# VH-VL binders against q0atu2, part 384

Target 1, 119 residues: q0atu2
Amino acid sequence: MLDKKARIRTSREYRNVFEKGKRLSGRFLIIYYVENALDNNRFGFITNKKIGMAVIRNRIKRQLRAIVREYQGQVKNKHDIVLVARAGIGKSSFEGMEKDYIAIMKKAGLFARNANKID
Below, E stands for the ipSAE of ESMFold2; O stands for the ipSAE of OpenDDE; V2 stands for 0.75 times the mean of E and O plus 0.25 times the DockQ between their complexes.

## First folded at step 20 (VH-VL; framework fv_dusigitumab)

Design hh61 (at its last look DockQ between E and O 0.66; V2 from the best seeds 0.78)
Fold by OpenDDE, look of step 20:
Structure hh61 (fold): chain C 119 residues (1-119), chain A 122 residues (1-122), chain B 111 residues (1-111)
Amino acid sequence: as target 1 above (119 residues)
Amino acid sequence: QVQLVQSGAEVKKPGASVKVSCKASGYTFTSYDINWVRQATGQGLEWMGWMNPDSGDTGYAQKFQGRVTMTRNTSISTAYMELSSLRSEDTAVYYCARDSGYDSGEFYFDYWGQGTTVTVSS
Amino acid sequence: QSVLTQPPSVSAAPGQKVTISCSGSDSNIGANYVSWYQQLPGTAPKLLIYDNNKRPSGIPDRFSGSKSGTSATLGITGLQTGDEADYYCGTWDSSVSAGYVFGGGTKLTVL
């Protein structure tokens, strides 16, 4: 699990990201991202009913958290980032989600310049 | 049989705009980003930007910011690249290329259009 | 001028091995997979290597790629006359201005 400090937890925090942040879409994910005033990044996760049953949504959320955690050290600091699962994500493998996350984060320019190499 | 077929050669005056099309076939158009790369005569490849056909999201190289616009028509699986305020230095072959980055998390162009020659001359 | 640095030209005789280097930085090659493209005269570029060392279908195994640190290398064994072309390395740059970057290209001449 992500550290409590690394989580977007309040509706206000989510709203701020959606209203002031930038949006980019990948194959399976949409990310909203905005700079924060902290020294760390915070992540939020949204899975709606279009994804599937609660069991599926929870699985997807766990998988996304795992992905975010794995690559957390390579993300530029001082960002609030919300991941929104797209409808097709339920048919994707974990690896597919991971690659989509990496791609979209790179497109967003959110990986640190001198971060650990991903490959 | 993935194919990218681009529009024909263009001749433009300085200051004009050019819009090149790239029609995709053989795959789900909205599942892969389209990139544009140009190559001046005798020069190397120069990346211009990417466009997500599904969302319409784009990312342009800084050199072309404010001057390039990448769009798409999903109904006909066609991507467009418009370059405005043309200069003689914009004379080049322009390529569209499919980005398979979503499959690997890394960006590479696995399929290319045949290229469109754009000549800018007074 | 190019973000990635390649030798402008290399040459070798048929049957020999040639290597083409591609030098970058921590923000590009150091952080991202490298791809190689072959461009035959008068044609569009063709994907030759992706993900540092993977070959698309149809690319013979005499083409190989490797990456170490901030540098990548394309290897061509059993050089053939048909290999005479321009070769470009490319990768994503994760700097502030994120985007794809190419090397300057290397002209391979088969002697």
Scores: ipSAE 0.902, ipTM 0.951, lowest interface PAE 0.5, mean pLDDT 95
Fold by ESMFold2, look of step 20:
Parts: structure tokens; sequence; C-alpha cells
Structure hh61 (fold): chain C 119 residues (1-119), chain A 122 residues (1-122), chain B 111 residues (1-111)
């Protein structure tokens, strides 16, 4: 899916995003984001136990990783970005999560280009 | 049906502030962002910013950064826009508009308030 | 002036057709879908076209939209006197100060 270099790996890296970063909420997702000192982006994914059982949380993580991978070429570089699934995400569709992600990423100023999945 | 009803006309002196309200009905208020757009007499539309009623998150156009504050009261489904340090060039009709971006991933304003005239004169 | 460029005015006779252009850049029209708004005199704007070429309920098919590169076009056929209005294009701009932008507006006169 995502390359090793494009993932947030340590507790320190996650904490930096939460403490120093900006936060924007959509319908199903919250993003936290901060500029990093790298030449690339890194992504992290959090599904709280309140969302549901492990099977549900793993499905949601898989779907979010797929969405991020699909649009990663459109994301402005040099950012650490953590996607946090909101409690209601379990009732969303893949397309609903995708539209939510696109909307909040644009409002955060993180999309440089429209990937245009609807072509 | 979806409706956005704005507060009445305001007359202000330079240096004052104005707060315009926008009451939403006919949909779940917290599910859609509210944007504010203004229009001076005989001029075009000027986007001011967006506000997420669920979270309170905002994004302001650079021109208004530091002078505009967008808020809401979810218990009465009402959005607010406050513009401070008013000048004569702030004389305009101010609109609230519903942002349908979460439905499509693309932004457009599908419902508009009727507008609030703000006049700034000495 | 406005980030998106529209002609200030266009005119035609009832029953004729007109097009209204909207010229932008790679960061706005080139990267995002375009919407069009109609504003009758003394009224609030109304959504006319969204997602480049889609019509909301109640907008007849004589109103059309298209996009090519960094430009968009609103087409109106079968002009009626009730079509006299200001028309604005709008889209998201993905530049450094990301936000929504409008064209300067086009006044349509039906002679």
Amino acid sequence: as target 1 above (119 residues)
Amino acid sequence: QVQLVQSGAEVKKPGASVKVSCKASGYTFTSYDINWVRQATGQGLEWMGWMNPDSGDTGYAQKFQGRVTMTRNTSISTAYMELSSLRSEDTAVYYCARDSGYDSGEFYFDYWGQGTTVTVSS
Amino acid sequence: QSVLTQPPSVSAAPGQKVTISCSGSDSNIGANYVSWYQQLPGTAPKLLIYDNNKRPSGIPDRFSGSKSGTSATLGITGLQTGDEADYYCGTWDSSVSAGYVFGGGTKLTVL
C-alpha cells in the first residue's frame, strides 16, 4: 500500500502532529497535519475502539489507506498527516469516506491538484 | 425545504463591528458548512470564508484574516459572521450560503440567504 | 480585479443563444470543478450549474456548462426576458491561500 517512508511510525511522530499541528473535521474524519522537515509526506491512521470491533476498525483502516494512496500524488509535500476516524464512520460508504477526505484536504489547503476520480 | 434567513439591515460608523446572523432550517444544520459572501453595490461576489457548524472549524479569505470571525449556535441552528474595524468599503450586502462540498468533494453553494445590507458611513 | 475573468456584459434577442466565458488558471479551474450562479436584480444568487455541467432540480436543459483546460463556459439557449441577470462562475482555488473564488460577473441583457 503506502511505502515505509510515507508512514508515521513512532509515538513521538504522532505526538508531534497532535501537539504542533492543525486540526480539521469532516463528517467521518478528522485530520491533523503539520509541516515536516522531509521532502515527502507521511500518513498515520487512528481508529478508536469506540468505532467498533477489530474487524470493523481494520476494514476502515484498509479503506482509508486505499483512499490516501489513490490521492497521494495530489497532496502537497512536506506534511505529516494523521487521519482519525470518527465514531460514525462505520456507517459510511467507501465513496462517502472518499468525498469527505477530498473536501477536508482541500479546505486544509493540502491538495495541489484535483485527482478527479469521476472522469 | 432548505432555508437560510438572515438578520436585518445594519448601519455602522467606521471603526465599529457588525454581527450578521443566518438561521438555517429544513436540513441538519451540523452536516454542511456555511460560507459567507459579500457584494458591494454594483460589484461582484466576494468570498469571505467557511465555517463548519459541527466542529466550529473556520477558514477565512486572506483579505479578511484578523477582522472576520465566523461562529454558530447549534441549539438554534444559527451561524454568525462578525466583521470588525469597519471601513466605508465594507458597505455591501452580506450573504450566507450552504456549502455542499461534503456530498461531492467539490464546492458549490446550493442555498443562499436573502442577504443583509451593511452600510458603513460617517 | 477578480481571479476568474468573465466578459462584463453580453446581449442577444429573445430566442437566441449566448455563451459566457470564465477564464482562470491551473490552481482554480484547471484543478477543480466549476459552478455557475444566476443573480436576478435585487435578489440573492442562485445555483445554476454545478460540477462543471450538472443542473440542480428546476433548471431547464437550455442552460448548460462545460470546462476545457483553465476555461469554463455557460451556454444559454432559447433566451427569455426572465434570463436578464448577472452570471458568476465560481470554483475552489488550490493556491497558497486556498479558498473559493468568483468571476467578476457578466450582465446578460435580453434585447
Scores: ipSAE 0.750, ipTM 0.902, lowest interface PAE 1.2, mean pLDDT 91
ESMFold2 (binder alone), look of step 20: mean pLDDT 94; pTM 0.958

Design hh62 (at its last look DockQ between E and O 0.05; V2 from the best seeds 0.00; counts 0 for: pae O 6.3 > 2, placed apart)
Fold by OpenDDE, look of step 20:
Parts: structure tokens; C-alpha cells; sequence
Structure hh62 (fold): chain C 119 residues (1-119), chain A 122 residues (1-122), chain B 111 residues (1-111)
């Protein structure tokens, strides 16, 4: 799991991201991102209840956290990033989610220069 | 063409149950969730919940938890919404509405039934 | 009462432009796409706008949608008498167990 300091947890923090941040939509994910005043990045995760039962939503969250964790060190610093799962994500493989994440993060310009494991 | 045809008007006593049907046609029934939305006379829309016709999974609005049951009969492409312990406040037009599909970014209701009037009175 | 806030009514003359606002919070409009529904008198609602600003087939381009922050707006240009209806915004609320939420609805009167 992500460290607590790397997580967006409060409604106020989420509100700031949604109100002040930029948005990019991928195939399976929507990301909201805004610069923060910290030395670390923070990530939030939102799953639509229509995606499925709690067990499905929890699975998706676990998968997204795993993806974020894997590439966390390559994300530009000082950002709050909220991942919103789109409806189709339930039909996606882990690899599909990962590719979508990388794609939208690249488009957003959130990966650091010379990032590894990024196509 | 996508069509959702609902059952006829119902008149119930307080404490009774009502079961409204929604027959789907023009598409693969199991591929799209069915939502139920009600509207009291002169009032706004109120979402009640969703039902996945394939798995039977449901998600109910908190307000209706324990009182609403959404089911389906896939053999006849029909969704059902049963509301129990009826109260006068449950008097409303009840709509079934189809999800936009799992390929959409987020779900919205792209097709609606004609509505079923449910009257609860003593 | 409604999670999303809309003006109860708006009115304008034919040919004019009207806007209908929809105000929410970070957990609903802030996090999710907004959709709009039109309900003509005595009829079932119909999808008017989806994903903030997209029009389904058959919806003329004089209908438009936008979203910013925790608010959304429906725009109608070239107002016609046939546009007289109730309009509802809707979106998912990520803070509740299962929650699609509607605005209170706006009655549009064509003068």
C-alpha cells in the first residue's frame, strides 16, 4: 500500500484537486492533477459504484494502487493526483489499466524525464 | 430500436408492496444495467438504484436499502423493481432507465421507460 | 433537498439564450461527468447532454453543456416553444454507497 503521506485522504484535499486541478481522460481512467506545496506526491482513488459490487471496486482500487506504487518514483514531484476509474475499467486487464495510466500520465506530462519502464 | 416498456399503474395500501416490471427490447438485455428512478407528483427525479441483468448484482440508494429489491428475468428481458412497506410518500411515477453501457466513460441513462404510476393511499 | 442545486425556474422569449446552472460538490460534479435530461410535460425524461458537453444523436447543437469545478451549465440558444420543459442535471456521487444524484430540476418557460 501507499504510505499515508502519499495518499489524499480528506475531503478538502480532494476538493482542491477537483477545483484547481487539470483533468485528462484515458480509456479506463480519468486523472485530476494539481501542484501541491509538499515535497512528495499524493494520490487519491475514486471508483464509481456502478463499476460493481464492493469486492470488484476494492479489487480495482488494489490494482490501481499497485500501478501507482510501481511508477511512483517516476512521477514529477509536488503533485496531487486523483485517479477516477471509468466504467469500462471492470473489463480491463491489469496490463490494460497500466497502459492507460502510463498513457494519460505521459499526456499530462507528469512523468519525470528519462523515466524507466515507460514506452 | 431500444425500448423499455413498463407495467401499468398500481394502487396500493400503506404497508403493501408493489412490483413494477420493465421489458426491454431492441438490444442485448444482459449487456446493460437497468436503473430505477422515481418522481413524485410535481417533484424532481430521485434515483433508486441499479441492477445488472447479467449477474443480478444491484446497488441501491441508501434511502431505499432494505425496502427495494431489483431483479430480472433474462428469458423475457424483463427487469423488476419491488418496493415494500409502502407509504404515502412513495406515491410517484416510477421509471426504468438503461445505462449507457460499460464502454462509456461514466454511466448515464440513455433510454427510459414510459413510467409507471404508483399510488399509495389508505 | 436535492444534492445538486438548480434554479427552480428560468424563462426567456423565443430565439433567446438561456442557461441553467447545476451546483454540486467535490464528490459528485467535481469528480464525475455531468449529464442533462429533458422532460417534456407529461413525458418521461430524455437524455439531452452526456459527459458534460456531448449530445446524443437527434439533439440539436443549440443545446450545449459545460462543467467547471463543482458546477455545470446547460445552455440553450435559439429558444423554441418546444423547449418548454423541466431540465435535470445528474451525476454520480463518489462519496455514497450507491449514488446517482439529480438536481432539483429547472422549469423552463418560453414566454
Amino acid sequence: as target 1 above (119 residues)
Amino acid sequence: QVQLVQSGAEVKKPGASVKVSCKASGYTFTSYDINWVRQATGQGLEWMGWMNPDSGDTGYAQKFQGRVTMTRNTSISTAYMELSSLRSEDTAVYYCARDSGYDSGEFYFDYWGQGTTVTVSS
Amino acid sequence: QSVLTQPPSVSAAPGQKVTISCSGSSSNIGANYVHWYQQLPGTAPKLLIYDNNKRPSGIPDRFSGSKSGTSATLGITGLQTGDEADYYCGTWDSSVSAGYVFGGGTKLTVL
Scores: ipSAE 0.018, ipTM 0.687, lowest interface PAE 6.3, mean pLDDT 91
Fold by ESMFold2, look of step 20:
Structure hh62 (fold): chain C 119 residues (1-119), chain A 122 residues (1-122), chain B 111 residues (1-111)
Amino acid sequence: as target 1 above (119 residues)
Amino acid sequence: QVQLVQSGAEVKKPGASVKVSCKASGYTFTSYDINWVRQATGQGLEWMGWMNPDSGDTGYAQKFQGRVTMTRNTSISTAYMELSSLRSEDTAVYYCARDSGYDSGEFYFDYWGQGTTVTVSS
Amino acid sequence: QSVLTQPPSVSAAPGQKVTISCSGSSSNIGANYVHWYQQLPGTAPKLLIYDNNKRPSGIPDRFSGSKSGTSATLGITGLQTGDEADYYCGTWDSSVSAGYVFGGGTKLTVL
């Protein structure tokens, strides 16, 4: 679980990211991201009903939260970041989602240098 | 067989623009990003940027920001790189290459086009 | 100069062993896997080694790779005259201007 400070929680916070932020797509995910006025990052997660039933959507959200938590130490601070699940993500493996996340976060320039190497 | 086939050689005057094409076959074009890399005569490889054929999203090396545009036409599985305000220093072989990022989370170029020579001269 | 540093040239006799170094920084080699490309004269580059030490199908095991800290090494044993080429390391750089970076290239001569 992400810390409560690291969550995007309100509709207004989500709307700000969608309206003011940049957008970048991978195979299974779309990220929207914008600088915030805080000292920390915040993450939001969206799975619409086209993904599947609530049980499936909740499983995907849990998997995405786990991926974000695993790599959060590498993310540049002061960003609000919303992960939107694309159609077809339900057929992806955890590893497939993870690699997609890594690729799009690198291409967005959102990973920073870290003392803990990725290798 | 994965194949990237590029357009033919170009000769341009300074100040003009050039658009190089890269036709993909043997894989699902929208599943992999296309990168562009150039190489001046007797010099090393220089990365220019990436383009996602599904979304049209791009990321450009800072050196080329404002002069390069990378696009595609998914109906014919073709990527394009356009470089404007050409200078003699832009004389190079331009390559398209498929990147591995969505398969591995690491970026390497597993397939390359044959290259397109662009000569910029007065 | 290139972001990643390689020796400009290296040479050895047929049948011998050679290594090619690639030196970078914490934002590139230190943070990401390293890949190697072979460019035969007059041709496009070809993927030779990926993810530090893995070989694509068709690349013989006399080509090897390794990484330590902010440096990587390409090893070639049993040198053949057909190995004469330029060799480039490449990786993602996670610095302020995130993007892909290559070494300056190393010309291998088999004497």
Scores: ipSAE 0.785, ipTM 0.907, lowest interface PAE 1.0, mean pLDDT 91
ESMFold2 (binder alone), look of step 20: mean pLDDT 93; pTM 0.951

Design hh63 (at its last look DockQ between E and O 0.05; V2 from the best seeds 0.00; counts 0 for: pae O 6.3 > 2, placed apart)
Fold by OpenDDE, look of step 20:
Structure hh63 (fold): chain C 119 residues (1-119), chain A 122 residues (1-122), chain B 111 residues (1-111)
Amino acid sequence: as target 1 above (119 residues)
Amino acid sequence: QVQLVQSGAEVKKPGASVKVSCKASGYTFTSYDINWVRQATGQGLEWMGWMNPDSGDTGYAQKFQGRVTMTRNTSISTAYMELSSLRSEDTAVYYCARDSGYDSGEFYFDYWGQGTTVTVSS
Amino acid sequence: QSVLTQPPSVSAAPGQKVTISCSGSSSNIGANYVSWYQQLPGTAPKLLIYDNNKRPSGIPDRFSGSKSGTSATLGITGLQTGDEADYYCGTWDHSVSAGYVFGGGTKLTVL
């Protein structure tokens, strides 16, 4: 899992991202992102009930955390980023989720210029 | 009003390919997935796969992997389903259907095409 | 053979109530909303119920849906001759071979 310091944990932190951040929508994911005052990035994950049972939501959350962790070192620093899973994400494979994540992060300009694996 | 209009009946020989079209109107074509469902004579409904008209992304039922290709032409709001290596068991009515779950995430088909009869015979 | 199980046929007289069951598992009905489709003879399927119990516009309140656990039920009250059709339940399956799945269909005969 992501390190504690790399996670958005409090409701206040989530609200700050939703209220002050920018929003981009992908096929399976919506991201909200805003600059923070830290030296590291923090990630949050939202899976709503429309995705399915809790076991399904938790599975998808684990998959998204895995994707974020894989590309964490290639994301520009000083950002709070919340990933909201769209209900249709259940249609996607892990690779499909990864592709969507990469695409939306590229569109947001959140990948570092020297990123070695961004597609 | 939302409409899905499919191409006409097809007669094919075993081993051939068939490509069925589905023209959408009355809504934003790229905002809803298109699904394909077939039904053999006197049999039930069988889901084949989904296609995202915006990205072109697809997901096929395992049974049809490697044999089905779903595409689209956004300029004319038309979806296509191509099935290759046809066999007699592929004889069926093929339907395109709009998936309203694209935005909402719900998995159901709210509008259907009229169906296309595909007959595979020697 | 179908992932979701329905009775092959049901029948009742006009004005009566009928129910059609749809049984699945935790990976499909247990995890997702169920939809129902009506298929009149020689026609394409028509959405009848979505999200377990919601009716699209134009569908009379004689049609109802419910879900409990891994099973769903379609109810039809005040049966009419025009209700004679095939009925299919459907939902998404999150199994390894993820995809939409249908029930085997139920033939409703109005006596």
Scores: ipSAE 0.017, ipTM 0.685, lowest interface PAE 6.3, mean pLDDT 90
Fold by ESMFold2, look of step 20:
Structure hh63 (fold): chain C 119 residues (1-119), chain A 122 residues (1-122), chain B 111 residues (1-111)
Amino acid sequence: as target 1 above (119 residues)
Amino acid sequence: QVQLVQSGAEVKKPGASVKVSCKASGYTFTSYDINWVRQATGQGLEWMGWMNPDSGDTGYAQKFQGRVTMTRNTSISTAYMELSSLRSEDTAVYYCARDSGYDSGEFYFDYWGQGTTVTVSS
Amino acid sequence: QSVLTQPPSVSAAPGQKVTISCSGSSSNIGANYVSWYQQLPGTAPKLLIYDNNKRPSGIPDRFSGSKSGTSATLGITGLQTGDEADYYCGTWDHSVSAGYVFGGGTKLTVL
């Protein structure tokens, strides 16, 4: 799991990312990201009701947290990053979400050296 | 069968702009990003940038930032690349290519257009 | 000079083996999978190898790829005169302004 220090927690923090941040879309995810003044990254996760019922949305959040945790050491520091699940994400596999995340993080320029999991 | 068909050759004067089109068929156009790559005569391949046809998002190589614009029209499955303030060094064959990023998390270009020759001369 | 370094040319006789190197850094080859492209004279590039060592359908197994550290290698065995082409490696690069990079290309001559 992500450290609680690495979580975006308040409505104000989320709004700052949406209003001031850059936006980039993949197949299943949209990321919003902005530089912060901290020593670390913070991550937030949004699942809209269009995604499905609560059990589906909770599963997707759990999967996205696992993906972010796996790659967090390779993300450039000092960023607040919000992952927004797109409609239709529930039809993707865990691997599909992971590949989408890797692709959009690379295209956003948010991965550093050795960003990829080789295995 | 995936196919990328590009617009015809262009001859331009320095300072002008050129807009190259790339019509996609045989796949869902909005599911894959289109990249643009150029090649001057006797030179290697030079990546210019990517464009997401679904969102319109783009990322440009630093060398072309401020001079290149990549767009699309999803209703006709067509991507466009416009390069402005042309100079003789921009004389090249320009290719569109489909990238694999969302299938694998790794980028490679599995399908290429036939190329569009752009000549910039006075 | 290109971000990824390839020898400018290589040659061998029909039936022989050749290798083409591609040297990069920790921000590109060291962090990402490598692809290879074949460009026959007068044509667009074609994908030859993806994900370091995988072949698309229709590419014979005499073409192979590998990666070690910050370097990649294309191997071609059983050389044919139709293999005469330019060969490019490519990968994503995380440095400066994140983007895709190609090697400078290697001209293969089959004597």
Scores: ipSAE 0.790, ipTM 0.913, lowest interface PAE 1.0, mean pLDDT 92
ESMFold2 (binder alone), look of step 20: mean pLDDT 93; pTM 0.954

Design hh64 (at its last look DockQ between E and O 0.72; V2 from the best seeds 0.78)
Fold by ESMFold2, look of step 20:
Structure hh64 (fold): chain C 119 residues (1-119), chain A 122 residues (1-122), chain B 111 residues (1-111)
Amino acid sequence: as target 1 above (119 residues)
Amino acid sequence: QVQLVQSGAEVKKPGASVKVSCKASGYTFTSYDINWVRQATGQGLEWMGWMNPDSGDTGYAQKFQGRVTMTRNTSISTAYMELSSLRSEDTAVYYCARDSGYDSGEFYFDYWGQGTTVTVSS
Amino acid sequence: QSVLTQPPSVSAAPGQKVTISCSGSSSNIGADYVSWYQQLPGTAPKLLIYDNNKRPSGIPDRFSGSKSGTSATLGITGLQTGDEADYYCGTWDSSVSAGYVFGGGTKLTVL
C-alpha cells in the first residue's frame, strides 16, 4: 500500500490537479498530473459508478494502487498524479492495466527509471 | 494484415506547409499510437512525435515544437502530420509508424508506412 | 548528431559474423529497452529486435540483441548478401524532453 504522504487526500488537492494539471489518456486510464512543492509524489484514484458496482470499483482501485506502488520508485519526484479509470476498465486484466499505466507514464514524461530490466 | 499507406510525394516552396496522410488498416486504429519519423537523403532516422488516435493527445520532439501538428480522422482510420514554415532542411522522407506501447509498456515501432518524399525547394 | 552513437559502417564477408554497437546514457539505454531496425536500400525501416533481445515473427535467429549498462549490441551471424542494409538502434529517452531517440545508423556491407 501507498504511504500516507504519497496520497492525495482532500477535494482541494484533487481539484488543483484537475484544474492546473496536464491530461493524458491511455486505453483504460486517464492521468492528470501537475508539479507539487513537496519532496515526494502523491497519487489519487478515481472510479466512476458507470464502471460498475462498489465491489468492482474497489477491486479496480486496489489493482491500480498495487500497480502504482510497484513502479513508484521510477516516477519523477514532486508530482501530484491522479489516475482516472475509464469506462470498460473492469473488463481489462491486471496486466493490461499495468502496461497501460507504463505506456502513459512514459509518454507523459513522468518515468525516470535508472535500471535495466528484461522480460 | 496490418498496413499503413501514406500519401504521395510533395514539392513545396520555403515558408509553405505540408500535410502527409497515413491510412491504417488491419487493426483497431484507435488502440495504438501513430508516430512520425523523417529521414533526409543519406541521413539517419529522426523521431518527430506521437499521436493517440483515440484521444487526439500528442507529444512532439522538442526540435519540432511549434511547427508540427499531428491529427487524425478516426472515421477513415487516417493519421496526419502537418509541418509548417518549411525550409530546405525539411527535405526528407516522412514515415508514419505504429507503436506497441499499450501492448508491452515499451516503446518501439512494429509497423511502418512506405514513406512520403517531401522536397522543399525554390 | 544522434543521441545514440553507432559506428558509421561495418563490413564482412558472407558467412561471417559482425557486431554493431549502440552507445547511450543512463537516461536512455540505461533506463529503457532497446530496439533495432533494419532498412534495406530504398525501403522503409523494419523492426528487427525489440525489448533488447526479442525477435518479431519472421526474423531469423542469426539476428540477436543484447544490452549491458548504457550500451546495446546487435549481432548478425552467417552473413548473407541480403543483410546489406542500414541498421538503427532506438530507445525511449527519459531526459527533460522525454521522447524516442535513434542511433545515427550503421551501414553494413557484405563483401
Scores: ipSAE 0.726, ipTM 0.895, lowest interface PAE 1.2, mean pLDDT 91
Fold by OpenDDE, look of step 20:
Structure hh64 (fold): chain C 119 residues (1-119), chain A 122 residues (1-122), chain B 111 residues (1-111)
Amino acid sequence: as target 1 above (119 residues)
Amino acid sequence: QVQLVQSGAEVKKPGASVKVSCKASGYTFTSYDINWVRQATGQGLEWMGWMNPDSGDTGYAQKFQGRVTMTRNTSISTAYMELSSLRSEDTAVYYCARDSGYDSGEFYFDYWGQGTTVTVSS
Amino acid sequence: QSVLTQPPSVSAAPGQKVTISCSGSSSNIGADYVSWYQQLPGTAPKLLIYDNNKRPSGIPDRFSGSKSGTSATLGITGLQTGDEADYYCGTWDSSVSAGYVFGGGTKLTVL
């Protein structure tokens, strides 16, 4: 799991990201991101019923948290970032989600991946 | 077979605008970003920006901010690049190229259009 | 002028090996995968190498790519007359303004 300090936890924090942040869409994910006044990044995760049953939503959320955790150190600092799972994500592999995350974060200017391929 | 087919050559006056089209086929248009790259005569490749055909999101090179607009018509799988306030320096061949970023997590252009020559002259 | 630096030209005789260098910085080659493109005279660029060293279908194994630190190298063995073209390296740059960047291009002449 992500550290407590790396999580967006309150409705107010989420609202701030949605209202003041920028939005970019990938194939399976939408990210909302905004600069924060902290020395660390915070991540939030949104999965809705369009994705599927609770067991599926929980799986997706768990997978997204794993992806974010893996690349957390490569994300530019001082950002609140909310990941919203798109409806089609339920049909995606973990690798597919990961690739989508990487691509969208790069385009957002938030992520600089190292030379290690995920293949 | 993946194909990108661009519109024909354009001749414009300085200060005018040009809009180049890029029709995609052989794959799901909304699943891959379209990038635009230009090449002045005898010069190298210059990246202009990306456009997500699904969302319409764009990212432009700083050099072209405020002067370039990338759009799409999903019903006909066509991407557009409009460049305004044309200058002689904008004379170049303009390419559309498919981006495999969302598919691979890495950005490279695996398919290219044939190019569109845009000439800006008084 | 280009963010990535390539030699303007290289030349070799048929059958020989040539290498084309591409130097960048920690925000581009140092942080992301490099791709190479071949542009034959009067044609659109063609993907030659991606992910530093992978070849798309149809690209012969005499083309190779490598990356180390902030530099990348394209290798061509068994040089053929048909290899005479311009070659460009490219990668994603994660600097202040994220975007794709190309090298200045290298003209390969087959003697």
Scores: ipSAE 0.871, ipTM 0.941, lowest interface PAE 0.6, mean pLDDT 94
ESMFold2 (binder alone), look of step 20: mean pLDDT 93; pTM 0.950

